# Designs tried in a protein design chat: miniprotein binders against q8wwc4. Part 14

Target 1, 195 residues: q8wwc4
Amino acid sequence: STEEKPQQHQKTKMIVLGFSNPINWVRTRIKAFLIWAYFDKEFSITEFSEGAKQAFAHVSKLLSQCKFDLLEELVAKEVLHALKEKVTSLPDNHKNALAANIDEIVFTSTGDISIYYDEKGRKFVNILMCFWYLTSANIPSETLRGASVFQVKLGNQNVETKQLLSASYEFQREFTQGVKPDWTIARIEHSKLLE

## First folded at step 9 (miniprotein)

Design b2
Fold by ESMFold2-Fast, scan of step 9:
Structure b2 (fold): chain B 195 residues (1-195), chain A 101 residues (1-101)
Amino acid sequence: as target 1 above (195 residues)
Amino acid sequence: SEKLAEEAFRLYKNGQWDRAVEILEQLLSENPTDLEVHLALAALYFETGRTDKAIEHLNRAVSLSPNHVLALFLMAFIYKETGDEEKAREIRERVKKLEES
């Protein structure tokens, strides 16, 4: 009968939805410790997660604006090429929905951490980060099937409608001796907008 | 363990963390040596910001199984993340001794 406005309880439920499997959480933390112990004594998953959140906000904004040249040092070349084709073909409202404002990121979760060596002895770490964020972009319900819709009181407008979206960014770093200690984005997934 | 995981997840998902802890603590009272329950409590406490209780349960797990690599690694990780790198390194050295037989 009545429309519900966002409440502290609803926001808490949204955050809690990220707790899916305690065993996978433990495994992720063990792998983070292994990176610290054997690859990089300065590594911290908490510090990494904060940096990844900033990177997500920055990269998603540049993608929404089709500023691909500015992404060349942040995103793997092959991934960026594929993203250029997909993003450029999106309607403007979908492009706008790709952008996550740092203040609107409501939940961040560390997914899988992969540690591997290639056949030439190069050492790699991939960390999958999952982000849940709110957007005011006007997107048809059929495109965002299952997306949660929240109404937020916004000053003189009283109520602003926002939709909850998620995106997964995979960060990769090479730990081989002599290689620069930089993280690059090796995969971007947005099941509602990019595929 | 299976009932523990299901109940804890259900209550946590609904935002009923105190109730989730009650169920986990009740299961511990029925089986105080259940390492999986101690690890689940440690994970839940750490995720909700109660790091001291997380470490407490990991200490209990290690006291029950001194060579339990998973419990030791998780403990070292939590100390590292909370800024106690000295304790984290101490535990790493303990793991190295286990590797050395």
Scores: ipSAE 0.013, ipTM 0.358, lowest interface PAE 7.9, mean pLDDT 74

Design b3
Fold by ESMFold2-Fast, scan of step 9:
Structure b3 (fold): chain B 195 residues (1-195), chain A 101 residues (1-101)
Amino acid sequence: as target 1 above (195 residues)
Amino acid sequence: SEKLALEAFRLYKNGQWDRAVEILEQLLSENPTDWEVHAALAALYFETGRTDKAIEHLNRAVSLSPNHVEALFLMAFIYKETGDEEKAREIRERVKKLEES
């Protein structure tokens, strides 16, 4: 279909590999340069990434609490509708695992950046962000196949088990003249919890 | 190449457009088939009034990566901004046809 996104086939594992690849980093910088050159002279991929981390922490918390009404301005309508069904059917421990605290985000990678015009001539930029975060939610190991497990000591008396999870959030902004300069989340992927 | 990409962006932010082009051409010499560098060069050539070179680099980007529509959208944008609405429309229809198939 004409609406299929080029980055739709990109998997979390490939995005992780991309982070360690200098060529993918250069390509991301070139696309950031195009956004800066043609759409927004104040655009910085570094500042965007910091804002995206804040948005991820905020949105993931609201999603884990099923506060979908508060997500209507932040998440695309069709994406939110699909997520509402999937999230509400999750056990409470899985819902808790969706939430990333800002201080527990251990790694952030910028994946694919897409610049395009729709059939009405509206200008869009989509930026895929992948986040790796630690969670203290008690998720059975068979549910989180391939997730890394860490044990953290809280002083000498307590041991807390944390699991490393990843989520990919795609941010979209419309650069059409007269449109608010707001980023919305156009895609959320969490292979361990939302499949 | 990481150092070169950062330097090109720094030069662009400082309004040193011609020097940014030189750095992107150095990046291109390291990977001549990088369609994104061709697209970035096209953007800079257009902003410096070198529309013919911009179109040439966009055509090269499309040739190198026909599955990435970003170069075609940049080309449509440049044609529309230069008043060639017919070519802009033709390219947008080409994008639709490629994605519909």
Scores: ipSAE 0.005, ipTM 0.298, lowest interface PAE 10.4, mean pLDDT 74

Design b4
Fold by ESMFold2-Fast, scan of step 9:
Structure b4 (fold): chain B 195 residues (1-195), chain A 101 residues (1-101)
Amino acid sequence: as target 1 above (195 residues)
Amino acid sequence: SEKLSEEAWRLLKNGQWDRAVEILEQLLSENPTDLEVHAALAALYFETGRTDKAIEHLNRAVSLSPNHVEALFLMAFIYKETGDEEKAREIRERVKKLEES
């Protein structure tokens, strides 16, 4: 029913640049295990990744609609203030491209996991998630140099053009005794739209 | 070894863990004292239920780097899970002393 025909620009380099060596993957698993063993017995990197994917779909949609008030509980205050100025200045087609439909997220990877203490002895875990997703937003190739373009053929020869984009969201949780066990988005990076 | 690392990553990403282990063992044969590869194999063996091999690689990692806190944490957990509470306690105390210094 659906046939995808890629039009490749920089796709091989993108795959190579998206590569994480097996040692880094295992280090991520070791750190995930340490979080489970010593910080949160209910932690699972698999469940976290699925939750992060849902959060990305939700947050990116709200960003594309400039509904910043609804993001105050999900995104760190300083990050949201910076994002509000950047996103509001984007043309509508770029705003639309920020939104990732959950069904169009092609690939997810867990990046760096950092466990650290600040100068006040507060305990933090930061998990970087990178998402690759397809968008139907009408963005000229001149604006998105390096993006891969796919043509999707649906049933009766209807062809829809989609572009592959990536975004990185960093999730942070404080494990200091007495602090609510909530994940907050501490960083959002989108090299094609927010730089 | 960079191409072997890329192949192992591809296999891990696709859930082909046994084949990834084979390539990581090949990487280790090229550098038998590679601390990171020992730690990676230990974690992967533990995840796949081969706890005896995980402990073997962790013992080698700790012998190469006695202060490797990640390896010590994983050893303590495996000993606790296998019922060796005394060894788990001993290692936890060792990690505590390292964090204080």
Scores: ipSAE 0.013, ipTM 0.317, lowest interface PAE 8.0, mean pLDDT 74

Design g4
Fold by ESMFold2-Fast, scan of step 9:
Structure g4 (fold): chain B 195 residues (1-195), chain A 88 residues (1-88)
Amino acid sequence: as target 1 above (195 residues)
Amino acid sequence: SPEELKEAIRLLKEALKEIEEQVKELAKELGSPEVAQKIKNLKERAERLEQELKEALKNGDPETVERLALKILRLEEEIEKLEKEASK
């Protein structure tokens, strides 16, 4: 059965789950500074994270609705091709669980930041973002065992059950002169729904 | 701008202080003669970087700030590598 846990305890657990080793935090801050200093003086990791959260909410909704044509400009071609078959084969309840409403994203953390150059001298940055979000989608018991379950009281005495899930989206941008400052999603991982 | 450079130096100084704390914790846990020289080298490099950041704060040269950021990143990478090596 569903076990109700206090909201404060669940929020504390989410902070702990987003816990980065201090060494990774320092490295991320230094890499963010290098992007600002070397690539783009307008870059801010804080503003990027806010934008990434919005992109996650938007992309995850389109993905859950199988609107793959609308994702072609937002998600790398090879990644989208791989995801199309996996997502299409999911049950409708799992598809619905992929979507994160902006208001239901409870925790966000910045993972690894990669800075690299290709053989043509093009400059790239990849930033991994990890999101924890609540969903009302009804997921089977096997998948549910790995997620925290909440019950929310509604004004008319109804109770709504929500589950806590996480997803990791990797964003890539080219910083070469003359290129649009657009971020593209180069990787999407969801351990509960996409393997 | 000068204000942006000073903010960047502040962030680097904050990162360096975290690194210095990690080196001290590593030295406390690993007192082995085999790694003593490596720990000594890391402490000396952190101290030199702290002095360079202190000087850079006065003039705000972007090239100097970039150079220091790269040195701090390399120092952090070596600390992580030493931690992993010591755990084996």
Scores: ipSAE 0.011, ipTM 0.340, lowest interface PAE 9.1, mean pLDDT 73

Design g5
Fold by ESMFold2-Fast, scan of step 9:
Structure g5 (fold): chain B 195 residues (1-195), chain A 88 residues (1-88)
Amino acid sequence: as target 1 above (195 residues)
Amino acid sequence: SPEELKLSIRFLKEALKQIEEAVKELAKELGSPEVAQKIKNLKERAERLEQELKEALKNGDPETVERLAYKIFRLEEEIEKLEKEASK
């Protein structure tokens, strides 16, 4: 498996796993510092990322099971309303593919961090998290164009074949004085299964 | 608060190291003479910021840390512009 050129192998790895380049990583760290410096001294991008990963695993499982009532506090009302119809219309194998087990999330990256004020002076931060995870759901290759197949060695002699999927969850928090320090999911993207 | 200031300075040092690595990577991808001068300027600014950050660690000045954060943000903006020029 060393027939491929190193440069090509590195580029395809970055594309498949969504590995952030140094510029994107720096941009994330600078914006994280600005949030810490001006909004919340308790903020840590590392702790946020771990919490977001747990939220993704939890929310994706509830979505796959169509347990929308349990998502009302975690997902923005308008987003949840739109997702309800889309998810319920999916075939069972596609619903199963939405769910990510925490130990099957192979890579996470921070996408865009947006800091903004609305016309009333309320302060918002949106953080886009991108997750790559393995699934055993049997999805046709036409639906998962661009997905990669990975072999996972389990225990003694067993090897399980799984497909790699990605999903992007946008988290929002209001930093206005007196507002609860709660993160809410403001957008869910799964280009292969959802719009 | 002195411990918090040291943590902020350590974070900025890590960010600056990554900026320096990004500039080196851009230099390899961009072979144009017009861009070479911009890359040299970015390297010099990053090195100057590293020296200022070392001084901030000795003196423990929150205002200096805030000023350095803005300079690092502007340097990142210039790198982003250069990256967009490379993608043309």
Scores: ipSAE 0.000, ipTM 0.253, lowest interface PAE 10.9, mean pLDDT 71

Design g6
Fold by ESMFold2-Fast, scan of step 9:
Structure g6 (fold): chain B 195 residues (1-195), chain A 88 residues (1-88)
Amino acid sequence: as target 1 above (195 residues)
Amino acid sequence: SPEELKEAIRLLKEALKEIEEQVKELAKELGSPEVAQKIKNLKERAERLEQELKEALKNGDPETVWRLALKIFRLMEEIEKLEKEASK
């Protein structure tokens, strides 16, 4: 039917954004297994993904509030330096739109997983996480260039308009024996707000 | 461990099947002679990796399995690049 076609299109588009390449899904599953098998038996991609979602909600809120000092242990020094300039210069409504509430993260996808050794034999893993979240921040449609708009009920008779935004956070950890098992954010991308 | 090695090999075999399927689909959509040569190269590399994976299963060498995984990941990256180029 005509009514069914738009629903299938929207659902298919979201699936394609998250699972657009079967090869990437298979590759991610294999890489996650290899990290577990050869680097760290305590590693779980499911547990990591949940933690990354929490980190995204936390870090994005601190960025929106320009609390950069609290991000020094979570974000790579070079990345944080660049973000300080970009975020501070944003209008307040754009700053507010950077913040993702945990309850309003609609979809999470694991992007590229990079496994590599440096010249000294140190073991590194970078995991790109992509998040789609709803925001009530009032940003003009021209600024967001085609961001999806949703109407949601916040109370019995009230309707709030929300926009769907996406952000990609790259997490890095060193798995070399004896190194702290800490994840650091090595890259933050937000094409609608930061570029 | 031997169990982990078998699981890694099973997953890599699954990846090679997915690679073969994607290469087959790309070949159907192919129009350029240059892209045809790249498709042929990918197919030959996948076939070689399948044979190496069979040998790794017999020998049970974790280092060999790791090296094969890296080669398979490189094939996956090249296929993704070709898919993106074909869509343009």
Scores: ipSAE 0.022, ipTM 0.470, lowest interface PAE 5.8, mean pLDDT 76

Design g7
Fold by ESMFold2-Fast, scan of step 9:
Structure g7 (fold): chain B 195 residues (1-195), chain A 88 residues (1-88)
Amino acid sequence: as target 1 above (195 residues)
Amino acid sequence: SPEELKLSIRFLKEALKQIEEAVKELAKELGSPEVAQKIKNLKERAERLEQELKEALKNGDPETVYRLSYKILRLEEEIEKLEKEASK
């Protein structure tokens, strides 16, 4: 067994191991290049990731408040219909846990990038974004078994408990000529709250 | 445009170098005769892609650049498959 290791040191070790395997780096770079080269010369995965982070913060807040009408232009119709049933059935503390404040998103990662054509010849790109964020919502430990718990001191003696959660949002954009250049959320996964 | 073609070729060269390193690491980890032929195939495919890239530099052919991008992506998928086999 090992002694307690700071999360920061463990992340550093994982990054070093990642650099010893360049395949994941190559995959993302090639797909980002193909989007840039053949679909949109202004595309940048870094700029996309920052925009996706903003969208996650905004959409997750609206979901937690059950403001589904305001999500019609941001989330695919079929996905929103399914989310409405699932989110509405959640206890209020679970609904509150869905919301991520922008300043509490501690880590963002780009997952798979998919490039494809449909039967009508329309061009699509889907980018999976994974977010790790802190929440002050009071979720029982038994419900979130395996989630990390952090304590934040507010003032001299006060301690606020926060839990680390993760969510995956899949963004889709149609690159067909004449279509508006907007990203839409085509999938939302939250293993602790939405499964 | 010529500027876009030049940038695309630079990126593809960089990607091929990373793929070559990944193939070398797989060769060190895999002592299996069953996988040796697959490693040989990956090396030959990488060599062909490098040759095509040199020809793309000569001819300024955008279709060749597109084809190379697609082939490099498929080569990466083959390497990932072998990596999973090595872990088993």
Scores: ipSAE 0.005, ipTM 0.283, lowest interface PAE 10.6, mean pLDDT 71

Design g8
Fold by ESMFold2-Fast, scan of step 9:
Structure g8 (fold): chain B 195 residues (1-195), chain A 88 residues (1-88)
Amino acid sequence: as target 1 above (195 residues)
Amino acid sequence: SPEELKWAIRMLKEALKEIEEQVKELAKELGSPEVAQKIKNLKERAERLEQELKEALKNGDPETVERLALKIFRLMEEIEKLEKEASK
C-alpha cells in the first residue's frame, strides 16, 4: 500500500507525471528553444517556471478566498466565469485545499508547450505547468483518492499531517508585435477538487 | 549576441544528450531485428548532430543554430513514433 510509504507514493506520482519520460523532457527543451529563437530572445523556461510557481501560489489563494474580481486580469474571462461557479459551490475545507503556499510546493513540472497562429496571424504560446503541493486542509481521504498523506515533524515531538495534491495551470501569452508581454491563465485543472 | 548563440548551443546539446539516452532505452525495449537498422540510423544521425554542434560552438551563426534545432526536433519526432509502435 502507498499509505505505508508516503515517500514512495510521491516518487510514483512524479514518474506518472512524465518525469521519467525522456521524450517529453526533450520536446519541452526543443520548444523552449524555438520560443527563444523565433519569438523572444529574453525567454527562459527556467525563469518562466519560477514565475509560474509564484502565479500559482497567488492565484490559488485568491480562488480559495473567492476573490474573483482580483483575478480578472490574471485569468481568462471564460475560465474565470466557469471557476467562479465551481469554486463557490465547494465546501470551505475543499476551498482551503485549493490554496498552495509557495513553501509547500514540492514539485513543479513543465508539460506540453504549444506554439500556434490564429486566423488573424496572431502568435500564441501556451505552456502547461503541473504543481504538486502539500495542504493542511482537513479533507476526507475518500474525496482525495490517490493523494498521499504525510506526517511532517516540527522538531522531535510535534507532528503535522499534510496531504499531497496536484493542479495544472495553462499559461498563455500573445507574441504578436505590439502586444503586452503578459501571461494569462487559460486553463486550470484540479482533478480532485474541480471538474 | 555571441552569448545568446552559446546559450542556444548549450540548450541543443542538452536536448541531444537526452535524445541519445532515449535511443538507448528504445533499443532495449523493442529488441526487434526488423527495427535494428532504424535504431542504427538514429544513432548515426545523433552522432552527426554532435559533430555539427561542436563546429557551431566555434563559428555558430543564427542560421546554423536554427537548422540544427530543426534536425534535432525531427529526430525526436521519429523516436516518439517508434515509442508508440512499441506500445502496440
Scores: ipSAE 0.012, ipTM 0.282, lowest interface PAE 8.6, mean pLDDT 72

Design i10
Fold by ESMFold2-Fast, scan of step 9:
Structure i10 (fold): chain B 195 residues (1-195), chain A 101 residues (1-101)
Amino acid sequence: as target 1 above (195 residues)
Amino acid sequence: SEELAYKAAELYKSGDLEEAIEQLKKVIEIDPDHVEALAAMGALYFEKGNTELAIKWLTEALRVEPQHVEARFLLAFALEELGNEEKAQEIKKKAEELRKQ
C-alpha cells in the first residue's frame, strides 16, 4: 500500500522554487537564532517545524469536520469565529480538501518570523508555516484554477488522482514574563478554499 | 551581559538595528568570547545589508566556536553575496556535514 510518486513533475518544480530564495531561508535562520539566544534556550526551528506539521494535520482535520469546540485552545478566538462562518458554508468536498493527512504533506517551508511588541508592551513571536499537501477530494478544476494535479499509481493500471494544495498557518507565542508558554494559531490562509 | 543581550533583542524587534548593534558591542566588550553575541552581530549586519561587517563578526564567532552551524551558513551566504561562490560552497558543505552530526 505504498503510494507511488506523482506522475507529474510539478512537485519537483515547487521544491526548486522553495530553494530559489536562499536569502529568505537565511533571514528565517537569523530570527530563529535570536529567539534561541534571547528568549528560549530550548527553542529549535527544526523541532518547532515538526510540531507545527503535526498541529496543521490535527487542526485541519478538526476544521474539515466542523469540530470548532475542540479548536478553542489551539486557535485564536477572532480567527476561529471568522473560520466557523467560512468553513460551515463550504461544500463537503471543499471541507474534505481542507484536511491534510500527515503522510500526504509533501513539502514544508518556514516563512516569515516576526518578533515584536504590541501597544501594551507584550512580547510576541509569530512564525508563518507554509504546507504543501496532496488531497483526494474531488474539487472542480474551475475552483482550483492553476492548482497542480497528480496521478498516483497504486499498481499496473490503477490510478488515483490527487490535487496539490497549499495552506499557511501562523503560530504565535507570547514571551511576556508570567504568561503561559503556549503556541496559538493566529492566522490560517488557504487561497483556493478560504477567502 | 544577559540583560544587555536581552535589550539588544528587544531593540531589534522594534526595528532599531543600530541601537541593537551598539548594545551587542557592549556585551562583547564585557565578554569577548560570547559566541551568541558575536553571531548575533554578524546576523544583524547581514540583515542590514552590510555584508563585509557581517563576515567580520561571523568569522570572530567561528574562531571561538568552529562548529557553530548557523554562523557557518550565514558566512557562506555573506560570501556568496560578495561573489565568492567557490569559498561559499566550501563552507556550506562543511556546515551541512556538521549539521548531520
Scores: ipSAE 0.006, ipTM 0.175, lowest interface PAE 9.6, mean pLDDT 73

Design i11
Fold by ESMFold2-Fast, scan of step 9:
Structure i11 (fold): chain B 195 residues (1-195), chain A 101 residues (1-101)
Amino acid sequence: as target 1 above (195 residues)
Amino acid sequence: SEELAWKALELLKSGDLEEAIEQLKKVIEIDPDHVEALAAMGALYFEKGNTELAIKWLTEALRVEPQHVEARFLLAFALEELGNEEKAQEIKKKAEELRKQ
């Protein structure tokens, strides 16, 4: 059975963790269909994921550079306040590890999709996106518990050592009539760097 | 079709995999090319440990949408369960390439 067969590679194991709950993956697909059917006929989880990947690359870069004022329209105010304190206190190498280049994002999965109404009747959708990416930043192994290390050759240059990290970004959009149809980042988790 | 999708969601919330499969079959009877329902069938059978049926439904999803990354990864995992490691690696490599696009 599945549980008796171990994963053969660290990268593969981390990808499988994106499918560690196949029921949640199925539930996510059904909820994406429901968003399309009842909230937004233009919604596509595939197009959303591509946009979220771009947003992750952009936001993570700005976080690594402590350019918090440029994040005010992209990240929820309370989340930005908490991030300012955490990120500013990080060593430069850890700050560099927060940044994900678009080309180095090796796996993206859609986590939980939450659809809800608040007490005032406002309609919200939250989509959790999980990203796995490679970084060349030098980080102590004890800080990166469970991280995989890869050596990548850049063309004809010397082999570069990279580490595999993951981050989870939650995107929120309000679908209440008359509200601007923009996604805002409502949560950022990076268990290795932002504890 | 849409009402059946709501019912399938409720069943997945309760954890009743068998009933969820029956509801998804009804969706597929109405729309045989519904990629997400085909992929969902594959994922549910994989979760139940019925690897051969998982492969059947995931292959059908990929017939409709060959670039469906999630279905490709699930198919690769299912093929590994059956010991077809060579084909699984080929499919994983293609899925990795599609993911990077």
Scores: ipSAE 0.007, ipTM 0.209, lowest interface PAE 9.9, mean pLDDT 72

Design i12
Fold by ESMFold2-Fast, scan of step 9:
Structure i12 (fold): chain B 195 residues (1-195), chain A 101 residues (1-101)
Amino acid sequence: as target 1 above (195 residues)
Amino acid sequence: SLELAAKAFELYKSGDLEEAIEQLKKVIEIDPDHVEALAAMGALYFEKGNTELAIKWLTEALRVEPQHVEARFLLAFALEELGNEEKAQEIKKKAEELRKQ
């Protein structure tokens, strides 16, 4: 009986935290369908979202460890340069809070999907992914104004305090004929740590 | 009306398609020209595989907003499902022209 109650509360939290404009959810699905129909018959928003979740866990950990060289193939050069300066200047506890373990990602939602042509006729798709994750990093409440705090009991009554944070990663792919089909992170936003 | 639409999509995200559709019908009863709700009805029926009802609602959305790109693409693909390739191509061509704007 106790087993089901915690899971129900966690589901409720996920709904509240991930609730977006409901009309935008349908619009996102329609745009994903347009990507499939016109750019890539193999594209699936569900598969993309799972891959993006893994990319977020991987990239955020490398950022927290300042392993920027390993991010050169995953993050746009200009974005990585700016992040290197910002992240390197963060206190260690803030750096640790950037990292999301895959098991600690509570909710993933797809934000805006942008489909566009640039001035040279190159075709681009940008997909904004929003992640909510738990962190055990000790960050002052003042820095995380309004952040939710969770306590997790371990077997011997040890209590681990975790804070809920969110980050938005924008993934970009060029669909112009002959271009490599690689997704690159074109933007990283973290309102509590990188603003 | 947006609050009722919000509830409908919350139910859809939970995997309850039928209740989401029922809630959207209430939105449309209150606001028959709610283009987002009309398009959403079409998208939900299309995902459910009820192609004929998808066409009905997408056509109604386009009656309210003729330049709705997403509804036009969905309508074109629904028509392809029913074998109306000629009409589907016509609608896709128009949708692509609108997308470029």
Scores: ipSAE 0.006, ipTM 0.211, lowest interface PAE 9.9, mean pLDDT 73

Design i13
Fold by ESMFold2-Fast, scan of step 9:
Structure i13 (fold): chain B 195 residues (1-195), chain A 101 residues (1-101)
Amino acid sequence: as target 1 above (195 residues)
Amino acid sequence: SWELSEKAFELYKSGDLEEAIEQLKKVIEIDPDHVEALAAMGALYFEKGNTELAIKWLTEALRVEPQHVEARFLLAFALEELGNEEKAQEIKKKAEELRKQ
C-alpha cells in the first residue's frame, strides 16, 4: 500500500535479516567471557562493540571517499589492497552506500569469535561484527537483492527513502605479552556492494 | 574462582543485553512479524533473567512461526525456570520432533 495515510508508517517487504540465532549468540557470549578470563581483564564485549561501531562508521566513510592512505593503520595491508581495487571500480552511488552514519546503524551483532595461536606462540583473537544500517544512496533494486526499502519522516511532511544494508567487519588483536593492545580490521564483507 | 567468573559473565551479559534489546526494538517496529527478531528478544530477556518477558516474546515468535525450533527450546527453558517442569518437558519433546523432521 502506497496510499497516503493519516499517520505516516514504515513500509517494508518481507525480508530475511540473517541475525544470529539465540544459541549462536549464547556461544559468542561464552567466548567473550573466556577472552576476559584468560587474556585481558580489561576486555568488555559491550565496550568493544561500541568501539567497533565507531570504527565501522569511520572506516566505511573513508572507503566511500577512497581515502585509502588514511586506512593503512586501521585495515590489514593485504585486505586494503583488495578493497582499493573493488571500491575504486564502484559507481559513486554505490560508494556513497558503503558509508554508514553512526546514528543510522539499526542493529549490531557479534558473529564468530576465534581464539588461536600461531606457529610462534603469538596469541590472537578475531571478532566478527555484523552491522545493519540505513542509507539514502540511490541504488538499483537489482544490486540490493534482499534489501528492504524504508520511508522515514524527517520533520513536518518531509519524507526520505532509505534502504537497509549490512556489512561484516572482522577485528583482530594480538594478546601476546608486551604487544600493543591495538585492533586491526582483518576482513570486510559487503555482499550487496563488494562481491 | 568460579564465583567471580560467573559474576563477571553476568555483568557482560547485562550491558550487551540492553543494547541488543534496543536495536531489536527498532527492527520489530519496522517489521512486527520478523520471527528472528522476535525469537532473539525472547532469548535476550531470558538471559537477562526477565523470564516473563522472555515467554511473551517467544510466544509471539511461535505465533508467527509455530515450527521455530529455537524458540520452542527457549520457551521450555523459561518454563523450567518458573517451576513448570511438566509443560517444559512436553515442549522440549515437540521441539526435538520438529528438529528431526
Scores: ipSAE 0.005, ipTM 0.118, lowest interface PAE 12.1, mean pLDDT 72

